# VH-VL binders against q09948r6to116: the designs that were tried, part 1

Scores and structures below are computed, not measured.

Target 1, 111 residues: q09948r6to116
Amino acid sequence: HNAPFDKTKFDEVLEALVGLKDNEGNPFDDIFEELPSKRYFPDYYQIIQKPICYKMMRNKAKTGKYLSMGDFYDDIRLMVSNAQTYNMPGSLVYECSVLIANTANSLESKD
Below, numbering starts at 1 at the first letter of every chain, in headers, positions and changes, except where a header shows other numbers; antibody chains are not in Kabat numbers.
ipSAE, averaged over its two directions, is called F for ESMFold2-Fast, E for ESMFold2 and O for OpenDDE. V2 adds 0.75 times the mean of E and O to 0.25 times the DockQ between the complexes of E and O.
[cut] stands for letters that were removed.

## First folded at step 1 (VH-VL; framework fv_emapalumab)

Design e1
Fold by ESMFold2-Fast, scan of step 1:
Structure e1 (fold): chain C 111 residues (1-111), chain A 122 residues (1-122), chain B 111 residues (1-111)
Amino acid sequence: as target 1 above (111 residues)
Amino acid sequence: EVQLLESGGGLVQPGGSLRLSCAASGFTFSSYAMSWVRQAPGKGLEWVSAISGSGGSTYYADSVKGRFTISRDNSKNTLYLQMNSLRAEDTAVYYCAKDRGYSKGWYYFDYWGQGTLVTVSS
Amino acid sequence: NFMLTQPHSVSESPGKTVTISCTRSSGSIASNYVQWYQQRPGSSPTTVIYEDNQRPSGVPDRFSGSIDSSSNSASLTISGLKTEDEADYYCQSYDSSNHWVFGGGTKLTVL
């Protein structure tokens, strides 16, 4: 769908994603809320050309940068792709990104 | 449960080399930054080196730059410290430590190994 | 590049409150988070405080941390002092060069 951006649906989707937990019961919000620090992970920014995190998505929603729900879901897919590019298969962050992708795809396909 | 087990310590002469290992279990090793911290007999803790979860970024204390190399093998859940040009002042118990932060490192050390003793003496 | 300075030793009676200071030699103590580690004789260190004033699960609420920007110091306070609190305590922060910095350590004796 190319449905218009809906702030209420955006909030519902983001709340569902932020509420996910890893295999150890830890929430996902610490992992994806902010970009990795350039001071601690400078190699991240050499590998990942288009960084995106939940904080940036909230700001884009607030400032009218999302014109459609598809634009928002594209940012979720970009975040997942970045996580799976930087992190190894089987790592906690990679596996969390798989759960995020599956959850987001399910929510996007709902009528 | 989380476990970190150091090995490779021992007696070595000045100018010699030694390789330390830290076997990790109970967590997704590749998702966390790791550090080496040493403690000379009867003295305080001194940070030695850190490595990012991917292994792409490494950091060293000024006292060991150019002599020590930190590395990791994520397929084997093992952290390494290659120590070259050893000096008497490098004599210490060497601990591996796990950083709690996922993507953000430099958070705090939530788990420590039991340490391995390195003695640099003739 | 900075140093963290702690008193070499402190002693206090059971049931009393003890405070251990950690003073940063240059730059603001508040510019980077401070952690506190406890090391009992023959044991590896364990975290008692992280991010200035947070307690890990399992650490008693008798342990608290604080920051005082006016004295450029962090403090670890242990109330209701018990004999099992006898240990070496280390503060830790990090610098702009992405280096962890430990304080010199304080030996706490419970008399």
Scores: ipSAE 0.012, ipTM 0.627, lowest interface PAE 8.8, mean pLDDT 87

Design e10
Fold by ESMFold2-Fast, scan of step 1:
Structure e10 (fold): chain C 111 residues (1-111), chain A 121 residues (1-121), chain B 111 residues (1-111)
Amino acid sequence: as target 1 above (111 residues)
Amino acid sequence: EVQLLESGGGLVQPGGSLRLSCAASGFTFSSYAMSWVRQAPGKGLEWVSAISGSGGSTYYADSVKGRFTISRDNSKNTLYLQMNSLRAEDTAVYYCAKSPRWLQLPYFDYWGQGTLVTVSS
Amino acid sequence: NFMLTQPHSVSESPGKTVTISCTRSSGSIASNYVQWYQQRPGSSPTTVIYEDNQRPSGVPDRFSGSIDSSSNSASLTISGLKTEDEADYYCQSYDSSNHWVFGGGTKLTVL
């Protein structure tokens, strides 16, 4: 049910997600690389209980915190859920999170 | 095509008030932080105020805090700057500027044409 | 808070290379991205470099950015200098508290 964590698959999935383009052909990896600034979005940390970003996922992989691929995909789902909770449907960030979810789900189904 | 069009500038007396508007088009307005940046005649650029995409968070330079209010109407794709208790040193061209990122390390990827505010007797 | 210091003016002949420095007064220049804006007389600013060394679409490769941690400065380099490069150039960064800081600006004269 849960395949053991595979660093090569982790790198492949993250590379695919980071390489995505939005509806206008622009990369959007910068939106999800770091946690939001409290100065611009102080309400984010009141609304979002478990912040997560790509930088945190890379650190978890590096330090052996992922025991299964399912744990990693759960962090992707959490990141998507956080984006869709904070942002309005139809906004750029919300639509980018849909692309991430669809790509991650497709890659996960190959495992 | 991203466009930012400022309006509302003009001549005002010291102690007076003015409201600036910035009409935005060509992008999903509610997804991006917006800023006002000003430039006094013959001087450099100075950041004035910023507002988050949702409008839930606002930020001000110390020089304008308590006198200026930034706001936005996402249904109209319009950014506003309400300026009260105007001083001669507020005389400047005011630019509307867009952040390229919703949450991270913002810079200004697009600027409007600017609107001149002159505070003089 | 910190300050960004630029030379007030620089001059160079057409076809030559000019470099404009931007020195951070406290904290590391490398800790936050540096942008460069060009403002021609009577015009709004436009971005020529973002995130230290990236060029927007349409900006010629004659423009480049770099960071030097040893001098705590960023530099904008313009090679193959042309008369249309005459403008005021501003560096910009932000601190960990997200205070937007502009340099004082550098007037470039091409003679």
Scores: ipSAE 0.011, ipTM 0.569, lowest interface PAE 9.0, mean pLDDT 85

Design e11
Fold by ESMFold2-Fast, scan of step 1:
Structure e11 (fold): chain C 111 residues (1-111), chain A 124 residues (1-124), chain B 111 residues (1-111)
Amino acid sequence: as target 1 above (111 residues)
Amino acid sequence: EVQLLESGGGLVQPGGSLRLSCAASGFTFSSYAMSWVRQAPGKGLEWVSAISGSGGSTYYADSVKGRFTISRDNSKNTLYLQMNSLRAEDTAVYYCAKGYSSGFYRTPYGMDVWGQGTLVTVSS
Amino acid sequence: NFMLTQPHSVSESPGKTVTISCTRSSGSIASNYVQWYQQRPGSSPTTVIYEDNQRPSGVPDRFSGSIDSSSNSASLTISGLKTEDEADYYCQSYDSSNHWVFGGGTKLTVL
């Protein structure tokens, strides 16, 4: 968790997560790339205190906001927690978040 | 290919009970919210109920709340609708439908694929 | 807690363009996604538009959806009208309590 932030590892982890597919072969990279539209999902911002998505993570990496790899993995955990708080258990988004969590935990343990 | 096949419809008397089934194939059943939508003879579509992929969350139209129960068996890829205290106005073709679940919703916002429907007639 | 109002019927000749409106009685039409379903006589419904303006695979580009906040309505537009487009069309959205609402349906007659 204290390992210094490594841009190359960050890129590798994000590529792995963005490249994930469900067991039908469908990619779900679009679901977590940007925050939900405030037009269509205004209640999301009433329920979720700290929104986070891949686009925001890329910006944090570019602007030197990640001090450790642990900080980056904490953002992934936050994103998963937000998805599982807002979405129904068993829904597509919830199940995609489970795959993300499992993949990220595996990659972090090797980091 | 996604397929949904409803069964269990038939003739029942007012105050009676009936259970509908929907056999699903061609997709990961447990990952998608499912719904029941009905259509009275010669009338429009009316949403009845929805259930999350895990079965942990259920939603009902006010007209059926307290009388109908939606459930699913993910090990059998089957959706159910238990209908109790049936009324003449419950007479309709009942459609099983797969939710889109492409957004950040607790309730499905629309239907992706529809079954062929099963007719329920409530009359004396 | 709102209603979606559609015209009961519309008719037009082959090759022409027809537009079917769906007006929300309270709250903004733009607050929630609108779907459009087609039901041909004796058949189950099929989805022709989802998320306001998206076409499912296999639906011709003659079908389009739009939102007009000034009239608080959604519209389904069918260009190059064909006899096989003859059907009942239903709009659908959801309310602030996360319940689904259908419009009353519009019977499209082609000639």
Scores: ipSAE 0.005, ipTM 0.559, lowest interface PAE 10.8, mean pLDDT 85

Design e2
Fold by ESMFold2-Fast, scan of step 1:
Structure e2 (fold): chain C 111 residues (1-111), chain A 122 residues (1-122), chain B 111 residues (1-111)
Amino acid sequence: as target 1 above (111 residues)
Amino acid sequence: EVQLLESGGGLVQPGGSLRLSCAASGFTFSSYAMSWVRQAPGKGLEWVSAISGSGGSTYYADSVKGRFTISRDNSKNTLYLQMNSLRAEDTAVYYCAKGYYDSSKYYYFDYWGQGTLVTVSS
Amino acid sequence: NFMLTQPHSVSESPGKTVTISCTRSSGSIASNYVQWYQQRPGSSPTTVIYEDNQRPSGVPDRFSGSIDSSSNSASLTISGLKTEDEADYYCQSYDSSNHWVFGGGTKLTVL
């Protein structure tokens, strides 16, 4: 919940999430690694107040911005919420965000 | 080849119930959001309801919320719309519509069924 | 929530150009993608434009879409009009509450 930030646990969780594959065995880590292109998704930044992606999470961990594991899991939940706000239910990105949420919640409960 | 085939429409009394079905083929059904869109005789298109590929999220137009229930059976490649407390203003052709999977083309309907007519009258 | 308003009907001669507008009642038209559907008499709708200005495979380049933020509207333009273009045309967008909104439709007559 409020456990102190643990870099080793952070690396393990993020590696697990980045390594997820869909029902057909295709990885989807590239979808969440960087923020959507402003050129192709200009409305994204009008709709989503607090963009977040894996690259930003890695930088926050590296620069000491996470004070607790809860702060990190909150960023994962924010990323999922952003994906489900912007993308249509049933789309690849939306359904991948569901798998990420379920996996993250499972990993958080094991701690 | 994507195919969507609606069934279950017919004549029903006000206050009655009907269940519509949409049989899907030619794509990985569980990977796509599905919607119901209706069109009253001589009128425009009106979105009714949507359901995520997994079935975990459902959405409803204000005009049908609390009366209609969207569901799906991914093992049978079938979409459903349970319509309760039907009103004369629910009279319409009901279309099954497939959402686009790719996030770059989200929120548009790339394939539509032929429609099934629901008539609510005394 | 918002409404999308279209003219009830437009008409033009074969070979000419016609433009159909779709005006959003609240919020920016540019904040969410706009799609256009064609419905010929007795038929199901088909997509002629998606994501503001993109054409599906098989749709002639005579069909184009645009956004005008100054009038808060989207437009469907059909050049080189043909008799087979006679149809009802619907614009469609969505809001951040995951509601899909259709315009009232425009009957195009080619005479």
Scores: ipSAE 0.000, ipTM 0.545, lowest interface PAE 15.2, mean pLDDT 84

Design e3
Fold by ESMFold2-Fast, scan of step 1:
Structure e3 (fold): chain C 111 residues (1-111), chain A 121 residues (1-121), chain B 111 residues (1-111)
Amino acid sequence: as target 1 above (111 residues)
Amino acid sequence: EVQLLESGGGLVQPGGSLRLSCAASGFTFSSYAMSWVRQAPGKGLEWVSAISGSGGSTYYADSVKGRFTISRDNSKNTLYLQMNSLRAEDTAVYYCAKVSYRGYSYGMDVWGQGTLVTVSS
Amino acid sequence: NFMLTQPHSVSESPGKTVTISCTRSSGSIASNYVQWYQQRPGSSPTTVIYEDNQRPSGVPDRFSGSIDSSSNSASLTISGLKTEDEADYYCQSYDSSNHWVFGGGTKLTVL
């Protein structure tokens, strides 16, 4: 959490997360790349107080908003928490968020 | 690579039934709403039905309500359209289409090849 | 329920600009997003514009979308026309009941 933000490590971690496959070998990066549309999922923004997605994380890194690697990992944890709040346990989106959490936790511990 | 393959089309008599299937691959099937869109020979596109990712919500065009049933089997990555009480007006190429809620918002971003349904006496 | 009305056909020479309109019969065109699809003979439709004015990856910037609330219409504009743009074009929107509505389609002839 106290390590200063490292753009190279950020890119490596995000690439690893984006490259994950689900239980059937299918990529799922597109469901976490952008926020859900307000017109298609209006209830999402009533339930989720702090939306976050990969596109927003890339922008925060680019604009100098991450001061530490801990801030970046906190955003990953927030994204996972949001997915698990909105989606039901046992759904594929929920299960994909577990894969993201486990992978991010492993990468953070090596850091 | 994302792919949708329709099957089950054919010739059927008025009042008959037919079930269409759409095999999906290359994406997390259960995370996306799916749709059926049809096109009569030489005519335009007409939306038929849609189903949420979980299968908990279904939507139908007024022209098919009570006759068609959309369903999905997320364990098999397959979308279905059960068509009952078929009419000559139902003759069309039926496309399976993926609904994208991220970038396309209620639009379709991947379309299958289509399967022809002909309702004729 | 509403209808989306498009001109049946439009034609223009290579290199010129063409605009295809899509007029909503009731309710505001701005109430729901509009998509545009291109269908070449013998092919499945492909998306050229989504969410009123966004381009999918791979669609050239010659394609643009716009909304005009005063005429209750959406428009697809194609500049620098090429023979490969010859196709049927469909607008599509949806209502609050999650019903998808397609326009009748416009046949674009180039040359």
Scores: ipSAE 0.000, ipTM 0.555, lowest interface PAE 12.5, mean pLDDT 86

Design e4
Fold by ESMFold2-Fast, scan of step 1:
Structure e4 (fold): chain C 111 residues (1-111), chain A 122 residues (1-122), chain B 111 residues (1-111)
Amino acid sequence: as target 1 above (111 residues)
Amino acid sequence: EVQLLESGGGLVQPGGSLRLSCAASGFTFSSYAMSWVRQAPGKGLEWVSAISGSGGSTYYADSVKGRFTISRDNSKNTLYLQMNSLRAEDTAVYYCAKGGLKYSGYDWFDPWGQGTLVTVSS
Amino acid sequence: NFMLTQPHSVSESPGKTVTISCTRSSGSIASNYVQWYQQRPGSSPTTVIYEDNQRPSGVPDRFSGSIDSSSNSASLTISGLKTEDEADYYCQSYDSSNHWVFGGGTKLTVL
């Protein structure tokens, strides 16, 4: 995917993802905003080789690290893959990652 | 630092009512299920109730169903347990714990509060 | 509606290894995660194992968890026993209706 990186589209996509609610109506943006706590998830960094979160994506956008929109969507897919690797099907984080994937795929297809 | 602090315990007569509170800090309270777990003097742990992060779903042990009501105020980071029709068998230390929703990614209780003692006696 | 059965007590000498079992009365032990909690006298419980075999940060690697489907049991194993390991240990799981069940607890005595 060769579409050039667009900061306005990046902001719109992140706003949409951050605004998502789970099936109980709870926001879950803070779960994906920062990397998991080593206190509560001590094995995360042994299992997940390439951690990524919204804060890191914001920094990559700010520092010119995204060359295409495809690079940004690849990071979203990586974050989803990481969540689905570490968490069980049916868990809050896993189901939230499904919502993120569906929303991101819909937005990417309209680009 | 994640902290949970229970309050509201005390001596109450059979048939009476009591409301417990748990003040939470150090995490996004509305994103996590919360639970009450009790322990009678010299006995083991017994799960009492759980509530989803939004408060939309509540779960109760059969022994307390219809008598106890779990609730939360996410604007105040506070969990509640309203206990009605109290019985001698409800005498226990009541712990507040983070967690308690199956397949939520937090399928365990951590951390636990200090506990608050409820004594039901004449 | 199921029960988790633990031995009432277990005893071992310092430096040795001890194993505490937790047997599920109906349904498979492997169908839902098993957690283990440690409670020292006068203290609140703390998690030593979550999701069958994971350790929280700060819990030494002497603590390990396992599942044995053939005996329908979970086990907590503590190696290199120390006096500070003296405590009550509780296993815990849940059913498909989000009802949470604790084992009866095991008192560990280190000589």
Scores: ipSAE 0.000, ipTM 0.540, lowest interface PAE 16.3, mean pLDDT 85

Design e5
Fold by ESMFold2-Fast, scan of step 1:
Structure e5 (fold): chain C 111 residues (1-111), chain A 122 residues (1-122), chain B 111 residues (1-111)
Amino acid sequence: as target 1 above (111 residues)
Amino acid sequence: EVQLLESGGGLVQPGGSLRLSCAASGFTFSSYAMSWVRQAPGKGLEWVSAISGSGGSTYYADSVKGRFTISRDNSKNTLYLQMNSLRAEDTAVYYCAKDYSYMGSGRYFDYWGQGTLVTVSS
Amino acid sequence: NFMLTQPHSVSESPGKTVTISCTRSSGSIASNYVQWYQQRPGSSPTTVIYEDNQRPSGVPDRFSGSIDSSSNSASLTISGLKTEDEADYYCQSYDSSNHWVFGGGTKLTVL
């Protein structure tokens, strides 16, 4: 929760999330790797107050922006919340975000 | 499995109108930009129009701006192209195409429909 | 606003290497990603190269892409030519106004 940021744990958690597959066995890391295009999806930025994606999380880890593991897990929760706000329940992206949330919560509970 | 199925093509007279449809399946339709690309008989590919996943942003080639309207109905997973004031030079096979990246900037078209022929002739 | 110029046709024997160029008329070719599509007669286009030099799954490594800033062009190179490579090839990019631009297309004949 308030444990100091651990680069090795960060890498393991992110690899676990990126390695997830959907109900059909397809990877879906591409969905969460980069922010939506402002050119093609300007409404996303009107709806979502704090965009976050895996690329941004990697950059924050590299530049010392995470002080605790809790800060990192908060970004994962924010990403999930954003996906579930923009997408409808039952959609592929929404369901993928549920898998991410469940996996992240399990990993965080192990400390 | 991603599928794009076009319909609505046919023969129309100059000055007439046609509405094309593209039924999409196998992906979260509202999360991907869609485009219409045409190809005149024996000629190359020409981008016609694009629409964002939400439908909030639309883009048009100069050759069709003011005459064609792109739209989508995300509840029906369907893309449309309303074509007005048709000219002989609009004669082409019209393809609908899906943007590769989830909510992306149009990196490339990963899936294309089979195309529907529009012939503008008297 | 710019144009992409390709040679109208190119011909080569089976087993040899062919290169198709795509030259941008204004602005840098490196300013926006370049894609390459293959279209056989009576078929829809399929992607053979995306983001300048990446290959989609299932595209053989005989296909490669490159950017040459000095000539302001992108190139598609096909090695070990096979008769099944005979097709029209189109380069594509986009401008700052979100307009997609296709090259005029190159007819590849393999004899």
Scores: ipSAE 0.013, ipTM 0.631, lowest interface PAE 7.9, mean pLDDT 88

Design e8
Fold by ESMFold2-Fast, scan of step 1:
Structure e8 (fold): chain C 111 residues (1-111), chain A 121 residues (1-121), chain B 111 residues (1-111)
Amino acid sequence: as target 1 above (111 residues)
Amino acid sequence: EVQLLESGGGLVQPGGSLRLSCAASGFTFSSYAMSWVRQAPGKGLEWVSAISGSGGSTYYADSVKGRFTISRDNSKNTLYLQMNSLRAEDTAVYYCAKEGRYYGSGTFDYWGQGTLVTVSS
Amino acid sequence: NFMLTQPHSVSESPGKTVTISCTRSSGSIASNYVQWYQQRPGSSPTTVIYEDNQRPSGVPDRFSGSIDSSSNSASLTISGLKTEDEADYYCQSYDSSNHWVFGGGTKLTVL
């Protein structure tokens, strides 16, 4: 969007996304917090050229890597795209990524 | 214990072709993107091409698009660069470089020793 | 899309501190991570700083990295200069198009 990066809004958006629950009411905050283990999912790093997760986004915010809110939302869209590339439609992680995308788009539209 | 060994460099005439190889060992080759980076004599580093771990995505610098092709054979742990329509300005030491494990930051963590390509008549 | 500009050369005496800048021509320097590579004569490059300010194991704490959004630049600072620090230093970043960009390099002379 080109709005200047706002750390308070960043924290509010991440908190909203981390607080989401799946269709059974279970939180899935840990699914996107860190990148998949290379030991257990080595093919992830063959398929996904630009991995990104919430931990990396928090680090980028902390170190001044986001100059606009649009840059932050682009990382959320990248994370969703990666999840939907690696996981099959209908899988838990894929469906959770859809919910994240819908929620993030809604929050971005509200300013 | 990570090793990258380039080969295939040499003297070639303008308009000619050359194929470079990089033999990798000491890591799970198919899990990492690989790049070719070149350095003309007395000049700086210039990224040339990159390939994803699976080989499904390839990237090229504008200066080499349409002339160079990057590929890999994960069963042989080998990276390749096919260089066609070579020009004098392609003269350089060519390094293969491994993408780092620094959270997808675009870092290169290991480099080969390089192989010299000289394009001259 | 963008270029990274470094000074061609810097020089300083042993024991002193030197700073090498890396300025991004378009887009924010903070949008993507910046790495620094050291290349001694006759050798391959090695990483001295990754993700703006992190040191690989084995790199002494005399090496530090920083980002200055106001000047749109990254900096490599080397304190307590030693003769073995004499080398070419390159900054590097990547853009959203999966394009890796190197700075032109800076020759550090320690005399």
Scores: ipSAE 0.006, ipTM 0.549, lowest interface PAE 12.9, mean pLDDT 85

Design e9
Fold by ESMFold2-Fast, scan of step 1:
Structure e9 (fold): chain C 111 residues (1-111), chain A 122 residues (1-122), chain B 111 residues (1-111)
Amino acid sequence: as target 1 above (111 residues)
Amino acid sequence: EVQLLESGGGLVQPGGSLRLSCAASGFTFSSYAMSWVRQAPGKGLEWVSAISGSGGSTYYADSVKGRFTISRDNSKNTLYLQMNSLRAEDTAVYYCAKDIWYGELLSYFDYWGQGTLVTVSS
Amino acid sequence: NFMLTQPHSVSESPGKTVTISCTRSSGSIASNYVQWYQQRPGSSPTTVIYEDNQRPSGVPDRFSGSIDSSSNSASLTISGLKTEDEADYYCQSYDSSNHWVFGGGTKLTVL
């Protein structure tokens, strides 16, 4: 949305997403912290035109590139879209991206 | 802690059908892909079929496509393999396996069941 | 589609080191992670190496994995061989075109 960027809320949301676990306490891999390795994903950068990861989001927050909370949530949606474009439905990365999307959408909404 | 228990194997005639079940416990079943992997007597491991955590995507080896159907019931933590038009070459121990699947990067089986024997013979 | 080729058998004495190769027929071995499974007679397979070179809890450090891009192969190395290491060993990898691919298996005889 158009709400101005709030660093405290940004930190809260990102901490929640980074710390995601299934309901039995098992963490998903933290592959979203950094961009994929070119060794293991040789075609990634040909398929994904706008790579984004949590490390980049932290740097954007630090350098004043987010003007609104909506801009931050757009980057989360982009990261999810990239994961679901590159990875196969049913893979752990794809399923983790679904959990991230659901959690972020819940946090973005006001009750 | 993680358990996978297969059942439903047995002797069946060529052209017959069998339904295998795998009861899962000790993990969040709906969060993980599941696979069936078989092993013919004295032979190596052969992947047969996989299903996504939600059940929305299914995959089959060319050797079973059109004859086998993989499905799951997440409310019962149970994986199924419906096997139709069975052939002698389908004779194998069938394992269900928990599938850690990272798209095109990685897929491996961190836990395996004990297996159930399917014998297709006249 | 690609194949993974392993030697049919290998033998070595207790206390020595053995290496089992797994060669990919097309595409780079380094494009996707390689796993190694151990199957003792009468038992289901268990994972001894995942993600090229990682060991699950409980697997002794005598087991190691490596990748050699120049020969397009992965290797499982077992040092300090023990009688209980006698088993069939399978490599496995993945791609989007043929999904889960197993090597043909290698029978390791100790003694």
Scores: ipSAE 0.005, ipTM 0.566, lowest interface PAE 12.9, mean pLDDT 84

